# Miniprotein binders against p73408: the designs that were tried, part 24

Target 1, 371 residues: p73408
Amino acid sequence: MRQILIAPDSFKGTLSAGEVCQIALDVLAPEFDCVAHPLADGGEGTLEAIANNLDGQWQTVRVQGPLPDQTVDACYLWLPQEETAVIEMARASGLPLVPVGEHNPEIATSYGTGELITHAARRGAKQIQLAIGGSATNDAGLGLLMALGWQFLDSQGQSVGWGGQALGKVAEIIPPVLNAFPQVTVLCDVTNPFYGANGAAQVYAPQKGADPAMVQRLDQGLRHFARVVREFDGFEINFPRAGAAGGMGGGVAWALETKIESGFTAIAKLTQLEQAMAGCDLVITGEGCFDHQSPQGKVVGGVLELAKKINKPAIIVAGQCQLSQTVLPNVLKIFSLVGPDMPLEKALQHPQTALKKRLVQVKQYLIQSQN
Below, E stands for the ipSAE of ESMFold2; O stands for the ipSAE of OpenDDE; V2 stands for 0.75 times the mean of E and O plus 0.25 times the DockQ between their complexes.

## First folded at step 8 (miniprotein)

Design c2 (at its last look DockQ between E and O 0.74; V2 from the best seeds 0.00; counts 0 for: pae E 2.2 > 1.5)
Fold by OpenDDE base, look of step 8:
Structure c2 (fold): chain B 371 residues (1-371), chain A 82 residues (1-82)
Amino acid sequence: as target 1 above (371 residues)
Amino acid sequence: SDEVEELARRIKYLAKYIKFIARRLKKRGDKDAADKLKELAERIRDLAEKFEETGNPEYLKQAEELVEEVQELIDEVKKELS
């Protein structure tokens, strides 16, 4: 065993995937030839993880923020070799951009995310990976689509305006001519439908500042918009994942004829994870908490499934491990940062030290396994 | 290939746009032209979907041929709409 792929998720709240990789490189090299391959799930840290794997160029664009009177400097990642832009909607239309006390999903707009897409298209993007986590919005992507040249008109032929409040007013849809628009892939891991008890408004609008009455209005708006879309072209927008980012998943998928993919799957393809793993003898992966759901989870589960598919052994390094035994035959061993020698509190206070200590044990284990 | 998938997506979007034009024609009272465009849009979409299901590029070729037929009609309609 000579070459090791290090393909972790972030240790949420403590270490980025890139930091985990760097610590692993520092410990395992030069005894092992190590390749860093930081991963993400399409959430926070996705751009940084991709930038660490590929020759990415940060693009900063001044765009519309989530609030009508707000502008923000938003960054996205340009990948010139892949002719791909990776965009996080949260950088333009995200919840953290809304000032405390001003959270209002009836007003919040996705328009700035559409401006990022437009900028990327003008930059020569053939592909756009759109991560839609962390939204402030419940506008079904209307703002985003308006920035791309879509018009949504009320019964009087006037623009419906911005925000979730606009949804219930839509009477007419006017699509733009998009002859050479890049392919947009929406990255989403939620399965929520567009509307209803499990829909965008009922599940996610409260955390965006909606009271119960606002949630009902937003859900009715989504239902109305879904009807207008059906009348427009016969499309049923109330499908699994359509409710992502306040209905943006459904709105963008419908309007741009795009696919919704899991964040892990898209990132794994973009970063050529399978090819990287095929060139290695072993994969080391990990996350902050490895539990009963982790083997079926996003990043670690995906890495383990891929490793199994191509017959590569795996090691898991977890912040916490709640599993006593691995059910996965290709997993050689699980290492937990937390243990008798490292209490949880200490690991949380000194995550780098805790990880380094555990990686030394991984190194020892690997050396012993070669003998 | 990614290029072929992109072509399929573009064709589906074009079919959506043609349906929009058909709807506008219908509102203006040109039912025959509207019905013809709607039918063509549905055929174009069906071919793109068949390609996505089968991977046979012949379906995209057939869709492109229908798009060329529709383009003449759309250009005529755009002159009337403007």
Scores: ipSAE 0.626, ipTM 0.860, lowest interface PAE 0.7, mean pLDDT 91
Fold by ESMFold2, look of step 8:
Structure c2 (fold): chain B 371 residues (1-371), chain A 82 residues (1-82)
Amino acid sequence: as target 1 above (371 residues)
Amino acid sequence: SDEVEELARRIKYLAKYIKFIARRLKKRGDKDAADKLKELAERIRDLAEKFEETGNPEYLKQAEELVEEVQELIDEVKKELS
């Protein structure tokens, strides 16, 4: 086993995927030929993971933030060889950009994300990978679409404005001419529909600052908007995944004819994970899920499925995730950061030390397996 | 595959924009032109989806012929308005 691919997710809240790779290289690389391939699932850290694998140009753009009077410097990754831009919605319209006392999905706008898309199109992008996790908004993508030239008018012919509060006012829709517009693929792993008991407002608006009364108003706005879209061109916007990012999934699917893909699948294809894995003898993957109740992450699951497909053995290094239903027969061993010699609190306080300790054990396991 | 998908999506968006034009004509009282334009847009979208599914260039050719009919109708409406 000479060449090892290190293909982890981040250890959320403790170590980035790049940091995990660097620690693994420091521990293993003198004895083993290691290749770093940090991954992400389409959430925060996605651009950094791609930048570690591909040559790209960071583009910083001053755009509208989630609050109406807020401007932010947001960056995206331009990949000229692939004619592709990778955009994280959260960098322009994300919940972390909003101070805790000012969380309000009725006023938060996705307009800045649309400005990033416009910038990428002017750069010559033919493809846009749009990661929509971590949004502050419940506006169904209205802000994004307005930045692209769509007009949404009330019964008096005036703009409905921004935010989730605008959805219920929409009476007329005026599309722009989108000549040579790039293909947008939405990176999405949630399955929630647009509205209803399992919809965007009911499930996700509370964590964005909505009290129960606001949740009901937002859900009513989404239902109204769905009716207006149906009258406009017959499109049924209330489908699985449409509720992602406050209805963004549905809004852009309707307006821009987007594809929806899992974040891992899109990133694995873009970074050529299968090619990298085919050139190795073994894969080490992992995640930092320290909550025993959490399911296996999309990155680890996807790496293991690919490794099985091309008959490569795998080792897992994880915080303490349960893997029983997704563990494939090609998994040689699982190393948990948390254990008798490393209690949970100590691992959280010293995540680099905990990871190093387990990687030393992985190293010894591999050396003994060669002899 | 990617080129087929990209071109099909552009044509589907064009059909959406033609439906918008049809609604504007209907509001102005040009009901017959609006109904015809809506029918053409629906046929154009159907052909674009068949092109996307099959890659068969005959569907693309048929869609483009209908787009020419749309252009002729729009030009005729513009002459009547002037």
Scores: ipSAE 0.442, ipTM 0.798, lowest interface PAE 2.2, mean pLDDT 89
ESMFold2 (binder alone), look of step 8: mean pLDDT 84; pTM 0.825

## First folded at step 9 (miniprotein)

Design w1 (at its last look DockQ between E and O 0.80; V2 from the best seeds 0.78)
Fold by ESMFold2, look of step 9:
Structure w1 (fold): chain B 371 residues (1-371), chain A 109 residues (1-109)
Amino acid sequence: as target 1 above (371 residues)
Amino acid sequence: SDEVEELARAIKYLAKLIKFIARILEERGDKDAADKLKELAERIRDLAEKFEETGNPEYLKQAAELVEEVAELIDEVAEKAEKLGDPELAKFAEELAKLIEKLAEKLEK
C-alpha cells in the first residue's frame, strides 16, 4: 500500500488543518496508508496544528492584557520532550482582545506576552517559538521586555510606562543580567522595516485604531527608540521584518539577541516535516484559497518546495487554485473544491462535503494512475 | 547549528551588558575603564558574529581570551563600587562577574 503524507494548511474560515487531515484519512483508507501532518505558517491556528503533531501540554496563564486595566487568561503550548514552548502573542496582546472602539496602539502593551515567556522559562523551556501575528500593539516590545526585567527610563529617571506613547520618552535603558534564558525565535513573515513609509506605524497602526496624527506620533516614537538603541550598543534596529507586530520584531531581536524566522520554516523543523515526508511515497497538501485570484500560501509553497527537494510527488487540494498556469514538475494534479459540480456558494456552506468529494476524486486518480 | 547560535547569542548579550556598565563608568568619570570595556565589548561581539557565521572555533577561542580580560576589569569595578559605597553598581558588577564565570566555563568545553 502506498503511504501518503497529508500536510495541509487550514482552509481559512471553513476547516482547520486537523479537520482537513481527518477527512483525508477517512476517505483514503483502507486503500492507502496515510500520515496526518497538519501545518500552519505561524499565524492563527499554529498552536493547534502543532498540538496535533506533538505530545504537548496546554498551559493557561492569567496575564496582563493589551489594555492597561485588562487581565486575560492566555494559553501557550508546552512541549516537554522538545523543551520548547510555542507562544502566540495575540493570545495575550492581540487585537481581538480589544473591544472595537477601544483600539489604541499608543496605549496597548505587550507586557502579557512577556509574562507568558517568563512562565514558560519557569516551566523549563530552553527554546521559545514566538508567533507575533495579530498584535494590538505598537510598543516595539517594550512591555514584553519590561516583564523580562528590562527598564526603560525617561530623562527624569522614571519609567516611561506602557504603549507606543512610551517610545519617544526613552532616555535610558537598563538591561537585566540574564544568566540563562530560553532562546526566543520570532516567527515572522512580513518584511516591513521598523519605521518609515513602509514601517510598522505607517502600514499597520491604522488597522489597530490609529488615525493619521497618531500614526505620525508612533512613527516618530519608533525613530526615537531606534536612535536610543543605536546609542546604547550600536545595533541597527531598522532592518527588514523589524516592524512586524508594531516593532516587536526589531525590539526582541535587538534586546534578546534572537533570530527572526519564517513561521512555516520553524513549524516544519519543530514537527520534523522533512523526516515525515521522506518516509512517504506521496504528499497531499492544500489550502482554502477560495478567492480565485489569491496566490498560494506559505504552507503549500513550503511543502511543495520540500517535496521537490527530496523528489516526492505532490497533489494539491485547494478551494480555488491559480497554479494551473504553472507547470510544476513534482505536482501530479491540482484539485479545486470549487468546480462545475460544486459551486463556490455550496463549497463555503458545506466545506466538509466539498473536501470529501474532491478527496474521493484524488483516491480514484491515485488508483487509476498505478496502471 | 543551534548550539553555535545559542553560544554566539550568549556572548553577544554579554557584550551588551559590558557596554552598559562601560557607560555607567564614563558617567562617573572613569573614562579609562569605560573606554577599555567598550573596546573589548566591540571585539567580543565581532568575534561572536564571525563564530556564528563560520562555526570556526578559533573565533570562540579568541573571544574567550577577551572574556577573561573583561572578568578582571569587572572584578576591579565591583571592588571600587563597594569601597565608594555604591551598592547598585556593586550588585550589577557582581552579578555580571557571575555570568562571565559561567560563560567562561562553557567556552573551555
Scores: ipSAE 0.740, ipTM 0.906, lowest interface PAE 0.9, mean pLDDT 89
Fold by OpenDDE base, look of step 10:
Structure w1 (fold): chain B 371 residues (1-371), chain A 109 residues (1-109)
Amino acid sequence: as target 1 above (371 residues)
Amino acid sequence: SDEVEELARAIKYLAKLIKFIARILEERGDKDAADKLKELAERIRDLAEKFEETGNPEYLKQAAELVEEVAELIDEVAEKAEKLGDPELAKFAEELAKLIEKLAEKLEK
C-alpha cells in the first residue's frame, strides 16, 4: 500500500489547507495510507495549518487593536514541545480589524502585536514565528517595538506616539535591555524595500486607506526613520523584504537582529515537512490557482522543490491550472477543479464538491498506475 | 544550526546595546570610554556575524574575551554614573551588566 503525503496550501477563501487534507483523506482512504500535512505561506490560515500538524494550545489575549481607541481579543498558537509561539500580526494589527471607512495607516499601530510577543515570552517561548501578512499599519513596527520596551523620542524628548505619522518625528532611539527574550523570526514572502517607488508606502499603503498625499507622507516618514536608524547603529534598513507589513519587516529585523524568512520555509521546518515527505511514496499538493509563478514560490512551489530534492513523485490538485504538467519532471499529473465538467462559478460555490470530484479522479489515476 | 543563530543574534543585540551606551557617553563628554566601547561593539558584531556564517566556535571564544572587557568598562560606567548623579545611565549600565553576565554564562558552555 503506497503511503501518500497530502501537503496542500489553502484554496484562497474557499477551503483551508486542513479541509483539503480531510477531503483527501476521506476519498483516498482506505485504498491508500494518507498522512495529512496542511501548509501555509505565513499568510491567512497559518495558525490553523500549524495547529492541524502540531499539538498546539490556543492563547487568547486582550491587546491593543490597530486603532488607538480599539482593543481586541487576539489569539496566537503556543507549541509547548517546541517552546514556540506562532503569532499572526493580523490578529492584533490587521486590516480586517479596522472598521470600514476608518482605514488610516498614519494612525494604525502595531502595538498589539508587540503585546502578543510579550505574552508569549512570559509564557516561556524560546522561539516566536511572526507572520506579518494582512497588516493595517505602515509604522515600520514602531508600535510593536514600543510594546517590547523600545522608546522612540522626538526632538523634544517626548514619545513620538503611534502610527505611520510617528516615523518622521523620531529623533532619538532608546533600546531596552532584553534579558532572555525569545528569538523572533519574521515570516514574509514579499521582496519590497523599506521605502521608494517599490517601498512599503508606495505599494501597500493605498490598500490600507492611504490617498496619494498620505502615501508621500508615509514614504517620507520611512525615509526619515531609515536615516535615524543608520545614525543609531549604522544599519541599512532599506533592503529587500524590509517593506513587508508597512516596514515592520525592516523594523523588526533591525531591532531584534533577526532575519526575514519565507513563510513556507519556516512552516515546513516547524512541521517537519521533509521528514514526513521522506516517509511517503507520493506527495499530493495544491492551491487555489496554479500559475506560472507557482513553481517558483509559495507553498506548492516549495513542496515541489522539496519533492524533487528527495526524489518523490508529486501530484498537483489546483483550483485553476494555467500550466501544463511539464513544469517539473517529478510531477505525475495536474488536476484542476475547474474543467469542462465543473465551471469556475460552480467550483467557487461548491469547493468541497469540486475537490472531492477531482480527488476521485486522482484515486482512479493512482489505482490505474499501480496496475 | 538554530543554536548558532540564536547565540549570534544575542551577541549582535549586545553589540547594539554597547553602541547605544557608547553614544550616551559621547554625549556626556567621555570620548575615550565611548570610542573604546564603539570599537568593542563593532568587533563583537563582526565576530557574531562570522560565527553565524561558519559555526566556528573559535569566533565565539574571541567574542567572549571581548565581552569580558566590555563588562569591566560597563562596571566603570555604572560607578561613574552613580557618582555624577546620572541615575538613568547608571540603571542602564547595571541592567546591561546583568545581561552580559547571563550571556557570558552561555558563551562558556
Scores: ipSAE 0.815, ipTM 0.937, lowest interface PAE 0.6, mean pLDDT 92
ESMFold2 (binder alone), look of step 9: mean pLDDT 80; pTM 0.778
OpenDDE base, look of step 9: ipSAE 0.810; ipTM 0.935
ESMFold2, look of step 10: ipSAE 0.736; ipTM 0.901
ESMFold2 (binder alone), look of step 10: mean pLDDT 78; pTM 0.758

Design w2 (at its last look DockQ between E and O 0.91; V2 from the best seeds 0.78)
Fold by OpenDDE base, look of step 9:
Order: sequence, then structure tokens, then C-alpha cells
Structure w2 (fold): chain B 371 residues (1-371), chain A 109 residues (1-109)
Amino acid sequence: as target 1 above (371 residues)
Amino acid sequence: SDEVEELARAIKYLAKLIKFIARILEERGDKDAADKLKELAERIRDLAEKFEETGNPEYLKQAAELVEEVAELIDEVAEKAEKLGDPELAKWAEELAKLIEKLAEKLEK
């Protein structure tokens, strides 16, 4: 065994993927040739994970915040070699940007995310990876599209304004002529449809500050907008994943004729994970909680599938593990941070120490396996 | 490939704009032109989707042929709009014609 790829997800709430990699390097690099390849699912830490893998330039832009009277300094990642911008909508239109007590998805706008896209386009982006997690909005991307030159008019020919409240007012759509617009790829791992019981409003608006009455209004707004879109060009916006980020997934997919991609798949492609893995003898991956769903999706599942495809052995280092090793034929061993020597509470309080201890065991295991 | 996807998206977006102009024509009472443009837009979209899925350049060639037909119709629309004093329709027809021209250059490669 000559080279080890370290390709973890974040340990949600405790360690970033980059931190996990650094700790793994500190423990393993004295004995093994190690390559760090931090990954993300398009959620929190996506930009940082990509920035650790690729030569990127942080861009800071003053844009519209989620609230009408709010401006924010939002960062995105520019990749000059790939001519690609990676944008997290949460940096401009995210829930954490809304002050406590002012959460209102009827008012919150995605306009600032559209300004980031516009800035990236002007910077020379040919591709835009748009991560849409952590939104404050339920506007179906209306604000974002307005920033790109779309007009949404009411029955009186006036702009519908911003926020989820605008959706039910849309009577007319005027598209821009986009002759040289970068290709936007929406990154999303949710499967929620645009509206209905499992739709954007019903599932996600409550956590954005919607009461039950507001949820109903927002869902009706999404239904109305879906009808207007259908009348506009025949597009059915009520498809799986369309409900992501309060309908932004559907709105952007429709307006820009794009698909919604898995965050992991897009990031793995962008960071050339397969090529990096092909150059290694072993993959070490991990996440905060490895459960029965983990092998079928997200970062760890994606890494394991890829490792299987190219016949690379894998080791899993998880915060918690609920699966037996016997279910994963290409996995050499699973290491859990939590164990008899490390109670859950202690692991949560001292995640770095817990990870380091477990990585020492990984090191010992690898040394023994070479002998 | 990324190139296939990019081109397919551009063609689908063109189809969207064609439908938009068709709607304007319908609102203005030119149902025949509107219906023809709607049909062409749907066919162009379908070909773009097939191209995106398969990467088969034959679908791209077929789409290009239909785009040429749209270009001719849009020129007719522009002329009619000018004669009727409809500057809004004339502007949209001109903008769409420019877009088609740019796309046609890409389709020939």
C-alpha cells in the first residue's frame, strides 16, 4: 500500500471535511503517502471543501440579502482554470442571514443569489455550480430569476415584487434573451416535489418561520406559479427535487433549462475524485453518522460506489456507526469514533481528540495488514 | 459531455423563447403563425432532449433544420410587425433572430 486517499464528508456539527483530512494527515502521513480530498454534498462547507481541492479565488460581492432592506457581503468561489463559479445560495439568501424573529418566507427573496450568478458570469464563468441548501426563501427562485432579467407581472402589468407572497400574483412571464449566459447546475439531494403534501412549503417553510396558515398560502402560491409556467411553455414544474430551497430547484431548472444534480456527483466531478482515487491504493472516507441510508447516497455512499467501480478498497471512519461491516463487501473495516473507550458525549465535546484516537487505530490496522 | 449538455440547454431555451413569441402572436390574433411556431418549438425541444440523452449528432442536425424554418418565420413576423406598427413584437422578433443566428453558428460545428 503506497498511497491513501482521504476523502471524507464533514462530521456534521463537529468537524469540517478539511479538518477531518488534516487530522488524518497528521496521524497517517508519517507512515503512509496520503492525499487529502475533502468532499461535500452541496450543503454547508461545500465551498471550503472545493477550495481545499482546487486552486480557487474567493470572491466577495455586496448583494441583496434575504430581507428587502438587507444587504450582505456574500462570498463565492471562483475557479479560474475550470472557468467555474461555485455559489452557495445561503451566502446571499440563507436562513442564518435573517435576524431572529424576522424569519418570513413570504417576504424573503433570492434576488441576491441572482446577483452572485450575474457577478460570476461577468467574471467569465462558463459554468456555475449552485448549491441551494440553507435557504430562507420560498419564492421558487423568483428573485434570483428577476436578477437575471426575468420579469414576473401581475394582472395589472406590474411587477409582483419579492418573496413567496409574489408567487400567487404572477399572471405574465417575460423571459430575457440569454445569448451568452453561463450554464447553471443546481446541486440538490432532496426529492421533494414543487408543491403538495411533500412540497417545498409543506415540508420546509415551517423551519423558515412559516406558521400553518402561511404554509397554506405559500403552497397555493407554488401551485399557482406552476400553472402559469405550464401555460407559458407547457413545462411541468412539479417534479422530484423541484421543491428544493422553497421551489428554487424547480424555478431555476425550468427557467434556465437545467437539471438538478446530486451535490456529491457534481463535486466529485469538479474535484476529479475518480482520478484521485485511481492513483491511490486505499480510500478512507467517513461522516458523522453512518447508518443504513449512508451506503445509498451522499458523500460516503458515493465514495464507496466509486471505490467499488474502480476496485479500490475502502475504510470508513464514522462518528457513529449503526451498520455491521458484513453488509459492505468492499469495505475493509469500519471505525467508529464512539466506542467503549469513547462515549458519545465525550466524542461530541472533543471531536478532534476522538477522531485522532480512532485514526491511530486505523494506522495500526493498516500497518498490521501490510505485514 | 458538458458540450452536449450546454448545446442542448441552449436549444431548449430557444424553444422557450419561440413559444413566448408564439404566445404574443396569438394574443395579437395571428393564430396560424402562433400555432406553427408552437409546433416547431415543441419539436425542437424534443430533439434537444434526445440529443442531450444520446449525444447523437443526428438529432442536432434535425434541430438545426427546424431552427432554420423558425428563422424564416421570425423574419416574416418582424416584417409584419413593422408594417402593423407593433414595435414590441418587432423587437422580440429581432432579438430572437439574433439568438438564432448565434445558435446556428454553434450548430454548424
Scores: ipSAE 0.762, ipTM 0.917, lowest interface PAE 0.6, mean pLDDT 92
Fold by ESMFold2, look of step 9:
Structure w2 (fold): chain B 371 residues (1-371), chain A 109 residues (1-109)
Amino acid sequence: as target 1 above (371 residues)
Amino acid sequence: SDEVEELARAIKYLAKLIKFIARILEERGDKDAADKLKELAERIRDLAEKFEETGNPEYLKQAAELVEEVAELIDEVAEKAEKLGDPELAKWAEELAKLIEKLAEKLEK
């Protein structure tokens, strides 16, 4: 084993995926040649993971924030060689941008995310990877679509306005003539439908500030919008994953005739993970799963599945891990940051030290396996 | 391939615009033209989906033929809109005709 691919998720709350890679490179050299390939699943850290893999240019744009009278400076990653922009909607329309006590998905708008898309298109993007986690909105992407030139009018011929409150008012849809907008791919791993008991409003609007009465109004608005979309062009918008980000998954897929993909799959393809793994003898992956009740993350699972597919052995390094080696073929060993010599509290306080200690053990294991 | 997906998406979006102008025509009382455009849009969309699924260029060729038929109808709509003094319908017909012409050039390649 000479070349090792280091392909981790972030250790959320402690170490970025890039930091995990750097520590592994430092510890495993010079005995092993390591290739850093930090990953993400389309959530927090996605732009940073891609920026660590590809030569990208950060673009900062002043756009509409989630609240009507709010502007924000939002950034996205421009990848000129790939003619691709990677946009996290949360940077323009995200819940962290809304002050505590002002959370209200009935008024929050996705308009600023549409402005980022427009900016990327003018920059030359042919493709947009749109990560939609962490949104403040439940507007089905109406704000985003309005920024792209769509008009949504009420029965009196007036604009329905912004926010989840607008969904129930839509009577007429006027599309733009789109000649030059890029192909948008929505990155999403939740499977919730547009509306209903497991839909966007019922499941996600409470964490965005909706009380039960507001949840009911938002769900009815989504149902109404779905009917108007069916009348417009026959599209059935209430499908799995359509409810992501307050209905953004469904709205963008319908309006722009685009696909929803898993975040890991899209990022792995964009960064050429399979090719990188094929060039190495072993893969080390991992995640910061410090809560022992947490299931295996999408990144670790995806890396292991790929490693199995192309017959590469794997080592897992995690904060705490409940995985059984007997159900994970090609996994040589699992290392947990937390243990008797590194209690949870100490690992959280000194995550770099905890990771370094386990990677030294990984190094020793690999050296002994060569003898 | 990426090229197949791009073309299929463009054609499906064109079908969406065709259905929109058909609605305008229905509201103006031209049910015959509206029904014809709706039927063509549905067939165009179905062919684009089969092209996307299979990569078979025969579906693309069939879609292109229907797009040409739409172009002829849109020219007639534009003439009617001018004669009736309907600037909204005239503008939409003109914009759609331009989009059809550009898409037809891509399909030829």
Scores: ipSAE 0.724, ipTM 0.898, lowest interface PAE 1.1, mean pLDDT 89
ESMFold2 (binder alone), look of step 9: mean pLDDT 80; pTM 0.785

Design w3 (at its last look DockQ between E and O 0.04; V2 from the best seeds 0.00; counts 0 for: pae O 2.3 > 1.5, placed apart)
Fold by ESMFold2, look of step 9:
Structure w3 (fold): chain B 371 residues (1-371), chain A 109 residues (1-109)
Amino acid sequence: as target 1 above (371 residues)
Amino acid sequence: SDEVEELARAIKYLAKLIKFIARILEERGDKDAADKLKELAERIRDLAEKFEETGNPEYLKQAAELVEEVAELIDEVLEKAEKLGDPELAKFAELLAKLIEKLAEKLEK
């Protein structure tokens, strides 16, 4: 009997990774022994995917929201066996927490994310996986670092305050002495540098509410902060990925001397994807991919790379897939949810039905291939 | 390995703190101690980066020797700060000395 690992991303906008796994289990059992391993790439659904794989405890903490007059109940996932906390920045400092008419990266703060980190550290975390997608901020992590005990002072010796507007005011940095602090890993897949034409402000601040004049002020603030950091300890903060989440990538990497990792890589390690895959005969992975020309997602690509590394065959189930299986040597077959019998509109309206239909076809294919 | 990265990070963070206390000492007029600590911090950070890049434990060993030298200087700074009545410097130096002790224990493993 063939053991099958079901290791998908979410079908964004339609089905969570957990829902995809459950449908696959329902369709393929009892003929096949299936193991659910829902995944994420550090963005949407990351905490939920990890909670489906590991015994975790949701921790809800009242913290500072992105706006100065706002508090929020933000949750993170505590994994006591792994001594690890998984934190999504967006739950404390995310753009969805800000009403559209109030989007302003010059005032939005990351302080609440720092409060989550502090709570996790006091809970006993030795490791923190920090997913930084969906932020409202362009403060280079200043708010987060202030919550950890860092002081950023202006030329008059006063706190620079919160938000992207504070970056250009920094004249002095006072670090805390952190004796027993967790290793913070930033989960990031964008490569933007800290400032400049492809930097945090120019590329991402507009979608956070910045008009062109504000974008220029934010970029200049990031440039100034980079100079102050260089004067402080010689660190060159303007590197690839540093611009993620309004400069959070650079700020945390500098201040906490930590690394930035791919979200998929970190989640795969944490959930022990390689060991789970080694125990199976076949992997089924997939993603939504309904916009016809989308590139292969980070989860699917990572699963396929791992499957190739350990010589496991794979099947892909996707919304619309234009990849040829001849360029994917370990892929046995690719199934598209959209086709003549399932038009795009119908698949989007009834995603569970569309997925179930294709998984029945996967089942039929697998039964026939056992011959 | 994860242990290599953890140790390198801890040493680099220590170097950051050493540079900060050196700045305080310079502001207080103790240029000799400030210059010594600045030089040690730069060497310690460089060794930690080489250790992280290569995994070569010789770089870690060399960094540990410099950390012991820093520990002696910080103890002297703490004594001087207490004698001269500088509580801000004394507090930071005491915390830094404790951090150095914990790091030295990890480096012996």
Scores: ipSAE 0.701, ipTM 0.888, lowest interface PAE 1.0, mean pLDDT 89
Fold by OpenDDE base, look of step 9:
Structure w3 (fold): chain B 371 residues (1-371), chain A 109 residues (1-109)
Amino acid sequence: as target 1 above (371 residues)
Amino acid sequence: SDEVEELARAIKYLAKLIKFIARILEERGDKDAADKLKELAERIRDLAEKFEETGNPEYLKQAAELVEEVAELIDEVLEKAEKLGDPELAKFAELLAKLIEKLAEKLEK
């Protein structure tokens, strides 16, 4: 065994993917040739994970925040070699930017995310990877689209304004004349439709500050907007993933005629994970909680699928593991941070120490396996 | 007039969609079709803008001729997509064909 790829997700709430990689390097690099390849799912830490893998330039732009009276300094990642911008909508239109007690998805706008896209386009982006996790909004991306030059008018020919409240007022859609627009890829792992019982409002608006009455209004707004879109161009916006980020997935997909892709898949492609993995003899991956859902659609699952595809052995280092090794034939071994020697509480309090301890065991296991 | 603006917007939106199909075709390796559709989309857009600015129906007539050419190309794309088993391309080609049909109906009025 000559080279090990370290390709973890974040240990949500404890360690970033980059921190996990660094600790793994510190433990394993004296004995093994190790390559760090931090990954993300398009959620929190996506920009940082990509920045650790690729030569990127941080861009800071003063944009509209999620609230009408709010401006924020939002960062995105510019990849000059790939001519690609990676944008997290949460940096401009995210829930953490909204002060406590002011969470309101009827008024929260995605306009600032559109300003980031515009800035990236002007910077020369040919591609934009748009991560849409952590939104404060349920505006179907109307604000974002308005920043791109789309107009949404009410029955009186006036702008519908911002926020989820605007959705039900849309009577006319005016697309922008775009001479050149970068290809936008929306990164999303949710499968929620645009509206309905599993739609954007019903599932995600409550966590954004919506009460039950507001949820109903927002869902009706989404339904109305879907009808207007259908009448406008025949597009059916109520498809799986369209409900992501309060309908932004659907709105952006419709307006920009783009696809919604898995965050992992897009990041793996952008960071050339397959090529990196092909050059290694072993993959070490991991996440905070490896459960029965982990093999499907997340970073660790994606890494394992890829490793299987190219016949690379894998080791999992998880914060917690709820699966037996027997269910994963391509996995050599699973190491859990939590164990008889490390209670959950202690692992949560000292994640770095817990991870280091398990990586020492991984090291020992690898040394023994070479003998 | 409101009618001129509406028609111009419809044509501009169509041009956007044509460019999008062209991009898909390019990704699929059909560069010739992609390049042709991009050209047509740009010309259609320009005509729509001129129509919007001037209200001159001659620009609409010229746009309509180009839209007919696009319609023929989209039919070819649809046939190819069906033969190749590309349901995504087929679906988009169908949508564009429907939009073209709707626009044609508006232009004849």
Scores: ipSAE 0.166, ipTM 0.547, lowest interface PAE 2.3, mean pLDDT 90
ESMFold2 (binder alone), look of step 9: mean pLDDT 81; pTM 0.800

